# VH-VL binders against a2bn08: the designs that were tried, part 1

No score or structure here was measured in a lab: all are predicted.

Target 1, 238 residues: a2bn08
Amino acid sequence: MAEARLQRLLRVYVLDTSALTDTRLRSLLGSGSLDEAVRRFAELIASVRIAYGVEVYMPPTVYEEARRFLLSNGVTVQSFEALAAWITIKPPTRHEIRIPASIVRDYVEEVRARLARGLRVAEEHVRRAFEAGGLYAAETASREARREKLGAIIRGLRERYREATRHGMLDSVEDLDAVLLALEVRGVLVSNDEGVRRFAEALGVISIDPPKFISVLQGLLRHSKTGGVAREEAHSTS
Structure headers, positions and changes below count from the first letter of each chain, unless a header shows other numbers; Kabat numbers aren't used for antibody chains.
ipSAE, averaged over its two directions, is called F for ESMFold2-Fast, E for ESMFold2 and O for OpenDDE. V2 adds 0.75 times the mean of E and O to 0.25 times the DockQ between the complexes of E and O.
[cut] stands for letters that were removed.

## First folded at step 1 (VH-VL)

Design c1 (framework fv_cilgavimab)
Fold by ESMFold2-Fast, scan of step 1:
Structure c1 (fold): chain C 238 residues (1-238), chain A 127 residues (1-127), chain B 112 residues (1-112)
Amino acid sequence: as target 1 above (238 residues)
Amino acid sequence: EVQLVESGGGLVKPGGSLRLSCAASGFTFSNAWMSWVRQAPGKGLEWVGRIKSKTDGGTTDYAAPVKGRFTISRDDSKNTLYLQMNSLKTEDTAVYYCTTDYEYTRWGSYDEYFDYWGQGTLVTVSS
Amino acid sequence: DIVMTQSPDSLAVSLGERATINCKSSQSVLYSSNNKNYLAWYQQKPGQPPKLLMYWASTRESGVPDRFSGSGSGAEFTLTISSLQAEDVAIYYCQQYYSTPTFGGGTKVEIK
């Protein structure tokens, strides 16, 4: 139902690294600098925690990666720690978390399919290079033209291989920790990473992107300032 | 339940244009690779082209007979697949099906066997 | 493009008897690194869209009766219906997905 969905989205959130490194953060929080955006984000999270008991979590690895990124991009230590003060930093309890065997089996099959796809891409580009080399062996093409042709084939292989093996796939321990923590705390995952979100969905974990997360929190604060249904109803019945 | 519903077919003159739509429901459309397959009246099946999910690069590929004339696109916000057909020829007359492999859509897999098909929409190209 | 050739074009079989459909590819659709044959089979009844029967040459789609079986490897494949039922009257297509997808010409299966 709508009521049940709203309750789930209002309760608990888990951030992955992309939630704090999203380049849209500055514009979404109405700020000119990343440092100001981080401060506004801290205030937003603090406000919803105080007013509604909203909890925000992140794994230690996400904390460390976000810290490095933000500090290297003009955010002060003071501003980052102000944000971190309102976030619960906790690793998932890996030994106690259970994942259905069907999900593991599906993931293993996907890895196998992507490895096979990557190898086919490699073999196709080897064939193209061999055929191109055969044409150039007639010594009709310059050394420079041969170098450019080989470079183009290698660039094509690199891009197609990356697309075949990495896009839309869960590919880091840090990303897995964010999903596992979300599963453990029964929260909503905040991520801009499609591979992370797909894995979360497979486990029944709801995920939203950083713009939607900020929108939801801002919406909660607007509701609080205008008065909730309970307060409105109390005034009506008096 | 997975459902694919094609629309937009009809009669068109040679050299004309037509756009087909396929409304998808019952699966995570944004994760799915989508294809168009056609079948001329009384003839066999012919793959037209495909579009990958955004996570897998969002690229398109086409069969030789339609390359340069047909364009496949998708609108993930509307769960809709499109086929823009330009410079239509009489040999393009066929029932056009949209299709996908739902089993692998969760992971963004690209295997091009087709476990879900729409009912098809008839395109007739004649003078 | 890989060319798919089916035989026979049509086949008449008595109820309860075995039906065998052959499919040949112009080049191998077996990928040695994963030992998978990139070959699927479809059933199409009059006025209906095709229905997936088999993928990876021999894996039955969910809900497909066990009388349907796929065999073969590389470039030569067979779809077998061990005991033909009235509902099995249809046109059957093989399809490769090793490269750009291509279909066979179809085999019409009918009752004698």
Scores: ipSAE 0.000, ipTM 0.435, lowest interface PAE 13.1, mean pLDDT 83

Design c2 (framework fv_cilgavimab)
Fold by ESMFold2-Fast, scan of step 1:
Structure c2 (fold): chain C 238 residues (1-238), chain A 126 residues (1-126), chain B 112 residues (1-112)
Amino acid sequence: as target 1 above (238 residues)
Amino acid sequence: EVQLVESGGGLVKPGGSLRLSCAASGFTFSNAWMSWVRQAPGKGLEWVGRIKSKTDGGTTDYAAPVKGRFTISRDDSKNTLYLQMNSLKTEDTAVYYCTTDYYDSSGRYWEYFDYWGQGTLVTVSS
Amino acid sequence: DIVMTQSPDSLAVSLGERATINCKSSQSVLYSSNNKNYLAWYQQKPGQPPKLLMYWASTRESGVPDRFSGSGSGAEFTLTISSLQAEDVAIYYCQQYYSTPTFGGGTKVEIK
């Protein structure tokens, strides 16, 4: 109940890319295709804006990233533009936004720690490549087999280096823009990214994941369908 | 609505230099990793090199045939990609395309190319 | 570098008929840890730049008609056009991105 009332008061949201690319989007919106899910998402956002004045924002950097991903994964231009029509595309006013030095200091310390982890990952894979090279030479493996093994080690390095340096860390302009815009418009950040949400929390920005965001919007519409407080007197479920 | 427009191609003598430009619009250029791909007349495609976004370090990578002779740079304030070609050889004769490296939602770039410019012809002959 | 070999060099197919293009890599482009094939396909029409058709061997790029399909794994790949249309006349290239990017020599598709 208290949470339902609080949901009615929350009017402003900012989306990062993960809000539109979450693999659960099709399931959460009850559709069989990503294209259909995007259209349902557009209808959901439009409905809550019209009925409750809910505003949804995203920075231009997130807009471009989401567009590229969705169009490359079977979403039509028409479906994406239908969604974008109900979202306010606005960059954060970077020159006016200030970040506390303590947050920057903590971020720098985390970067240093992750760079050290990345170096250890690189050193491990150099060792693996050296040892694998010796084994392949001893066993008279073909040039093709040796190159395949080296390629696999390099791909493993790239994946584990990303894991060590980027996983759970705010490391892109798109993510930063989403956090800064949420701070500026005094809105709730919608993100599935650990690093983005952690940084937002440090700045005092409330964040929720995409499943919770969709649930909040669907909850608002269920309340609308039952007629709100008037309907409660008639034994509504809301 | 994404557009990449190359310019600067032309006829140059072996040993000469030429600078290509690629004007980008319709996307946030400053975040994109950009590549150059060339195609010799009547031949297949050959990757030349790439430049990462400044956020990702702004570093460059080159194919072996052009390493030490070609330099890729970018001017994010002008949404423009550059290819400086020095010590040109006849085998550098090709149409040069600027391209975007594919970017997925997890923040990974892959070395396959979703947007291409129309290309600009570079002819190296005496 | 990984060498990409396409066959045939050219194909003449009647409208509405099936076109099949083969691509072979000098080593496997399947990465066992993620079970993905690092292979893309492009279409290039005369006077135009290449256009991305397919990536991860079988994932169709947005806007590409469903008559185009990619198959194969490891070192042998196929691009199939189930019912050739006039606008499909082009040169098709495969590309690996398992290591430094390399392209196949191209297959020219023409109408009989």
Scores: ipSAE 0.000, ipTM 0.393, lowest interface PAE 20.7, mean pLDDT 82

Design c3 (framework fv_cilgavimab)
Fold by ESMFold2-Fast, scan of step 1:
Structure c3 (fold): chain C 238 residues (1-238), chain A 126 residues (1-126), chain B 112 residues (1-112)
Amino acid sequence: as target 1 above (238 residues)
Amino acid sequence: EVQLVESGGGLVKPGGSLRLSCAASGFTFSNAWMSWVRQAPGKGLEWVGRIKSKTDGGTTDYAAPVKGRFTISRDDSKNTLYLQMNSLKTEDTAVYYCTTEWYYDFRSGYDYFDYWGQGTLVTVSS
Amino acid sequence: DIVMTQSPDSLAVSLGERATINCKSSQSVLYSSNNKNYLAWYQQKPGQPPKLLMYWASTRESGVPDRFSGSGSGAEFTLTISSLQAEDVAIYYCQQYYSTPTFGGGTKVEIK
């Protein structure tokens, strides 16, 4: 395909929550605070929309999740709404979107495998708790020591269960909505979530991480500035 | 800090005209959708109308009781919202608030109101 | 237009006690595709403008104390203040934004 066609194809983006909550956002936008980073991000998106017709979308579920996170982490309502003003908030048309049955089959198989793995993790930790209980008989160990040991086992269960069942899995309606919207608008998904990106790729949806997204937008603006300089030089040196 | 300051309220006779202003600061006014909401003395809140940002078409919408009589406009260079009120009636007597409204999705085209001004009183009386 | 009805019109509650305000819409304000209720709550103190308190029926606005909670879905909603404080004396309004915005008649909350 021609390079011009590729540039045209890459002008529609859909953000998931990770695009706005990425811990690298401050560094990527050259700011010391998350609030300033959000404002710079808004300016960046506004600039590429005006100069190149770049469209940025997010589903309402992602909007609400990102808003809650950013506001709880020092971002002002004004800064977030300034960003949101340049983003088209739109839900995917779920009942009209079709996906191959092979993808559903693969997802079901992965869920089954993860549930079985989670059960094994649970069984192992039940065994550990039972054995530890024998070593901490009430008459020979303090109540505090027993609480501490049980708590450690439960924390270990939660961590390994999460790793076994949820890590790298598409497991929220927010994530699904972002992928479905990207498919519907034929856009590029912006996410740093492994499971979200894997699911998108299976559907033929191109995905990039937030650093790449910011790099692409900054690259477009550099080309715009270069074009402006070239026009100025043509006017001044002709 | 977001601030909205209304002005221009006062006493006017039925059939008269009055123009309200709302000075905005602390946010990017040019990106904001702006609304007017009124409250008659001792009564509840009533939405009057709104104006979209220029990038979203700059279009206006009005509540049925004021359509054809009231006009909402904005001057982004001055960060100011206006409400031109013509053919005023006694039932238009109210405190008029300017407020921000963001377009969150395409379903309803309407929103809740994040920020409110202090209000300006308009009294229509003979 | 969607008509919003609040009850009671006024409520007197002792300090530290629970206050419950009800809001009913003439039709559902739940959008099935995003599973969101297009319903907000405002607090208005005498001589002051309304202040956004709650949106999407149950999402608390930044800076609003955790004693305020919103519940309900479809056409029936409730705002609860779990332990009333002196600064909570105000008139509370519900608002729908499922269509052209309309407000409830308000509920005045006073200290017993």
Scores: ipSAE 0.000, ipTM 0.383, lowest interface PAE 24.6, mean pLDDT 82

Design c4 (framework fv_cilgavimab)
Fold by ESMFold2-Fast, scan of step 1:
Structure c4 (fold): chain C 238 residues (1-238), chain A 125 residues (1-125), chain B 112 residues (1-112)
Amino acid sequence: as target 1 above (238 residues)
Amino acid sequence: EVQLVESGGGLVKPGGSLRLSCAASGFTFSNAWMSWVRQAPGKGLEWVGRIKSKTDGGTTDYAAPVKGRFTISRDDSKNTLYLQMNSLKTEDTAVYYCTTDLYEYWSGDYYFDYWGQGTLVTVSS
Amino acid sequence: DIVMTQSPDSLAVSLGERATINCKSSQSVLYSSNNKNYLAWYQQKPGQPPKLLMYWASTRESGVPDRFSGSGSGAEFTLTISSLQAEDVAIYYCQQYYSTPTFGGGTKVEIK
């Protein structure tokens, strides 16, 4: 049944990096800092696992990316470890997972288009650098002024290249692993990345954003009873 | 072309407040992650906190010694970064630098490629 | 927090000689997924703000002379100035950006 199927799907989640880095999580978790939010998130995930048997997964590649980001943004190792203790870290079984050729074809077409845009951005900035270089050839500007001009052109290239090639696209192994793992465990993908979510949806994977994920878990707890089926499973996964 | 100019420093009594400003030019300020780094007289560098670009969520993070007392904000229409310092302590005496990282990676505070000249904050009776 | 320890605290080197500054992190700053070390080096002259010299442990910032080189991986790093010049007199800081940014205590480089 549809509702029974949906209830099963609402018990298994796979997190991508954005699920742990979404800035809206602080207000939803009632916290003033990211470290506090991570600790409260750990409590929330632990509670739903105990009460409802909710399983939360992430691939090792996402674990490393999320750890790096959170630790560089004021989260303590202890807080992150507390969260990770309630998440099943598991790589997708890549060699056994099958995806439709149509999805691969569409992805290749998108990559091709974005690489072409990136090349155009590079060509524009080469032109700018060439034109600007002519003005400094006679050493009429200081070395510092020349460095600043070159730096500005390079930063403009980096910014526009990122926009042209990466924005809104599935462009990382971490993102792909999260989608593949969600497909494998028949779970719901938690992501704030539109490109990742589009790819997941094409594979039939249901996706929700991190604020909706938190809302669902908090909603479950408002009607919870003490003691859950998950306790035996939690002990077995040690 | 990239310039960062801090202002607002001065002498303040313990428990007082100060607001620092950093005027940015020569880059697309609205897309940049901005940080404050301080240096006590004759001492080393200490990261204070940072604010992400609006497109990356506009969130702030702070070093433990200033958490709850300092607030970082930005006004993209004026290309200006702010540091509101409340409940100032003698230990907050330092030169405060405005810094940016224009690296292309999506997340995390990386290295600081541009720095302002700094503004001195002295907390003393 | 990751604690950064620099050695020596101060260094006196003759013009044209090699200067070596060491930096140790309390834990590895090597990110396994991209095989990069999240470590930067800065130069600070009296009355001036710090200037970025090196990032990703060994990549020189634009405009930094080739006599400056960075090496090391994981938790132990070195900044080398192959032939010290008068303008290199400064305090040098290492910084990790693997977690919440932290700086080393600094190494003062002076001419003998």
Scores: ipSAE 0.000, ipTM 0.401, lowest interface PAE 18.8, mean pLDDT 81

Design c5 (framework fv_cilgavimab)
Fold by ESMFold2-Fast, scan of step 1:
Structure c5 (fold): chain C 238 residues (1-238), chain A 125 residues (1-125), chain B 112 residues (1-112)
Amino acid sequence: as target 1 above (238 residues)
Amino acid sequence: EVQLVESGGGLVKPGGSLRLSCAASGFTFSNAWMSWVRQAPGKGLEWVGRIKSKTDGGTTDYAAPVKGRFTISRDDSKNTLYLQMNSLKTEDTAVYYCTTEYIEYFGDSYYFDYWGQGTLVTVSS
Amino acid sequence: DIVMTQSPDSLAVSLGERATINCKSSQSVLYSSNNKNYLAWYQQKPGQPPKLLMYWASTRESGVPDRFSGSGSGAEFTLTISSLQAEDVAIYYCQQYYSTPTFGGGTKVEIK
């Protein structure tokens, strides 16, 4: 029973966006550019799929987000599509998937706490803007200086609001789809996102980071390469 | 208030090296995505490269003309961004601006909301 | 890379009159999933660094006067200054951020 479950978990993976955008991807695949890393990643996935029947999935929402990110960071359309060709793109069957009410309750509590923190950040910056407005009154500062000061305060608000409300949070449909798909196919989630991994673990979904994923696949290929050479020599003798 | 102050520019011979620094203040530097943008005399703006926050992975990306020659790094303990420029060419002559990338709540940033005063790099024989 | 083309190269406008700057992208910078245009506008005055004016094609950066407005979608964009003031004399740049960032060649706005 345990053996069968372990075999399934070693052979089925689901990627979220962070798995394809991991900042270590270039060094892990021994490449000088992100574009080359994506091509090598495609070769790696193709090889383990052919040799060991490893299945790699991602939801369409992750496909679209990963595509936009990678194209924005120097990856060609051809390189990304070469990678996607070896990945099974499938949406989770949302209507049939059920999650415990306890997980929803915990999520709601976290959202509430983060919204409260965000409001406090907003209140602090409103106060700062009011005080700064007095200092940059028309008689003591140019219109340009006043606009620049206001812009700086608003940027501070945006930065701290993001930190208070988004950091470590499951905050996108793309991330949710990856977790739900992993639950549905009974696979391992590949993610470098703390919030996504925390949510997955709560649902009983095993998660690993992209470096561990690449290490596992490369390990499988070392065994396959040795077996291939032995089989070729045997056939040559025959 | 947000301030970015570049330094380290100067005159250098082709094939030489130069290291630029950008001192940041008035915001949480460690959370910021930072870029270098250059402007050759009398020409337009050209993006050089970026470095993400360590929380977002700390990766670097470079424009094709500088890839393999330039390296971007950061020291969050000193609130400082660096650009190491190697194998300099005359076409690298430009004012180099340190800039922050806007971080959108539910999206990515790739536009530049704050800029330093710039530092001039002249590559001449 | 996506190539950004601005027109005109220079524009002379009287104080209080409307200034219109055009920007064309070699391919669409509209992302279908979120229906946003990945386009920004910058203002650069002589001897100063560029300053962000506009993002998402039409969203005005905080502190930027209401006379500045952005319009367009896909591959064709316009920056409009409804009533030119003396402080608006500058070079204006568009920039796409759909892929590796690229800038337009700039449009110089001067007083007639």
Scores: ipSAE 0.000, ipTM 0.491, lowest interface PAE 12.6, mean pLDDT 84

Design c6 (framework fv_cilgavimab)
Fold by ESMFold2-Fast, scan of step 1:
Structure c6 (fold): chain C 238 residues (1-238), chain A 123 residues (1-123), chain B 112 residues (1-112)
Amino acid sequence: as target 1 above (238 residues)
Amino acid sequence: EVQLVESGGGLVKPGGSLRLSCAASGFTFSNAWMSWVRQAPGKGLEWVGRIKSKTDGGTTDYAAPVKGRFTISRDDSKNTLYLQMNSLKTEDTAVYYCTTDWEYYDSYGFDYWGQGTLVTVSS
Amino acid sequence: DIVMTQSPDSLAVSLGERATINCKSSQSVLYSSNNKNYLAWYQQKPGQPPKLLMYWASTRESGVPDRFSGSGSGAEFTLTISSLQAEDVAIYYCQQYYSTPTFGGGTKVEIK
């Protein structure tokens, strides 16, 4: 790889929703609350941007999803906007981004295979319901027993259908936007979603998980986590 | 077959108390949501209240006219539903029905009913 | 509280003819997430408890004859008996279960 290109890739990051909703965020940033963790994350990103020229991006679709999640989980508007102030919010230029037809073909084949598997799961559960209906006829079982059995079959269908069709799949617009933006800005994707990372890898986009991302940023600033804990203790007791 | 048998009805003076029982058989009572529905003589149906299965939280809900005066409980070991009626009013005079009210996957109407037990509140 | 209004209060229909009962709710009982109407119909004969006929507005309970059909959506519903039989003489009630359950006032179906 050219040195300039490699340096650009190591200094530019694109966040998907999972990067901001990771339940380990509190412990990774040495904070007692999610709100404080978001504030610490903002300070961390600001510090590496100022000191090392690290750029962090996210698409508007990711911004809106992350905002909804964090605000519904005790994060204040002020804390979230403080974080967002150090992140470049930019949509991918979808109409100008090109991807190899071979990758689209592979994705279509995967979707087709998963739909076929989902249909088989549905057919199995239709058969189970039909057979259970016969077994649980009014004369041999109560209405409640039939209701309980049908409910269990429907729940099993939904759980297995979801596993068959969604596991390891790129299945959201916000995830696609994050991958496309990473491709456009020639950056590293930050995600803990298997399907998103597989799709990014197929496009030649480097990806890392949120814990590794935070660790890299903290490493650049040395002792950042220890300082955060001391400040939070002072804040909590005052 | 499912069978619900109410008992405990009778004559009571205003301000009095009465406890109704509903003996259930033919299904797994502990998994069922149960309701009480009443019908005043010559009048329409009125929902009284509900109790969820223990698995679904065992919580109770009541219609406004009876809230604070009536208490629904269940004894799963005896397959029995109860309605404790306190501070009875003449307006509480009705046939009281025990019904199944299963809302697990899809909410829909009351599918099994007992024969009812008459409660008369009068001087 | 959702108020259920039935019309007519009583209906006289000749044997073999169609009987139509209307039910209006004070607000919609259509649940947008599953596109189902939380509306049931009951039949009550003298001296007997009510019997469930119809749920989700149009789904017949097991054992209910095909001559009974339910229709409507949102706040206006109809129970139809396509060809009235002698055993169909009863009082019919609609009921919503979208919120705390409430019943209509009932419609008495008689033979004329």
Scores: ipSAE 0.000, ipTM 0.388, lowest interface PAE 14.8, mean pLDDT 83

Design c7 (framework fv_cilgavimab)
Fold by ESMFold2-Fast, scan of step 1:
Structure c7 (fold): chain C 238 residues (1-238), chain A 124 residues (1-124), chain B 112 residues (1-112)
Amino acid sequence: as target 1 above (238 residues)
Amino acid sequence: EVQLVESGGGLVKPGGSLRLSCAASGFTFSNAWMSWVRQAPGKGLEWVGRIKSKTDGGTTDYAAPVKGRFTISRDDSKNTLYLQMNSLKTEDTAVYYCTTDSYYEILTGYYDYWGQGTLVTVSS
Amino acid sequence: DIVMTQSPDSLAVSLGERATINCKSSQSVLYSSNNKNYLAWYQQKPGQPPKLLMYWASTRESGVPDRFSGSGSGAEFTLTISSLQAEDVAIYYCQQYYSTPTFGGGTKVEIK
């Protein structure tokens, strides 16, 4: 019973994209297909919203990102919209939200590290191009071979540079919006991303991973079957 | 051409100490994050720890089994990475590799360059 | 720690045939912010250090032959060698870098 009471007090959740793209979602809610898992997730959220007033939010940016991923992975538009119907889609009120200076300082320190990493990636690929050029210096090396080698190095640079400079900086508005919305509605963030969760924790936002979120919702419905149903039945005889 | 050359390995008794060195060339060492990765004979790979560049704070991180016993340091003027190993255990027996890190948000990333390794044997 | 499990432990494949190596993580290594899988693959030949083959699950390291390809997302990944060559005989390791780095137990690829 103590667990059921604590779960009732934590009634507000905010989903980031990983809450809907986590590989474990399929195994926990439906192993046959991702489409079926999404429909079962919709039913689960609907059930706790109706029975307990549990509120589930996501920012519009997360909605768009999750929609793209799920539709590209075999989920139908109807299944996704059935899920979205039980979720409140709302942007955070950014101009009213305040961030402590200590968090900004830590963010600036990480930005510095990532800029230095980007420079290293650039320098490394310049070196690779120079070395490759040396191997193809002879006129017998074909234009096709030289062009493909250079193209491969440039593609490698672009990929690693984007990942090195952008990845660690919350360059996704989706992740930031989810954290800010959770802070604003004083809700629990649902995410499997350690970096996003660390940022949320620094702001005082409680976070749980998607398997724990599903477990909490299923547990809430299960506990009502044993405790809640017994109490309701006692009163329904009047 | 990136080159990493480890040295300092050898036989040591349990409770003893060793200092490994890694001489780096072919890249701007001062800008690089560096790691140590080990491999016990006939076993798989295990990350030991890493050190950030001095411009990124020069901080170190360690795997749980070595934390408090091992210390990673660097000398940018000599393009050299060090691993000071204290209170050695038989479980520390391994080939120790020096690596360059592709750094990422949470800890270290994947390892794009590796040295040849140096064998550390801890036995009575 | 994230636990990495590789299968099979060993694999014997004829020259020119396809080799498939599987890697499973105990939790998703897909990061929502950039939609990238924090997974790398390494090749290790006897007496040599590991060599990076693949990063971000499917991005081939410069100089790695086209016959090597990576696939998968979230928690299940595959390294495929489309046409095994003699020089491909090695132990292959997957590695996650979503959190504190951990490696799989390795898959030994041998000629049948």
Scores: ipSAE 0.000, ipTM 0.399, lowest interface PAE 19.9, mean pLDDT 82

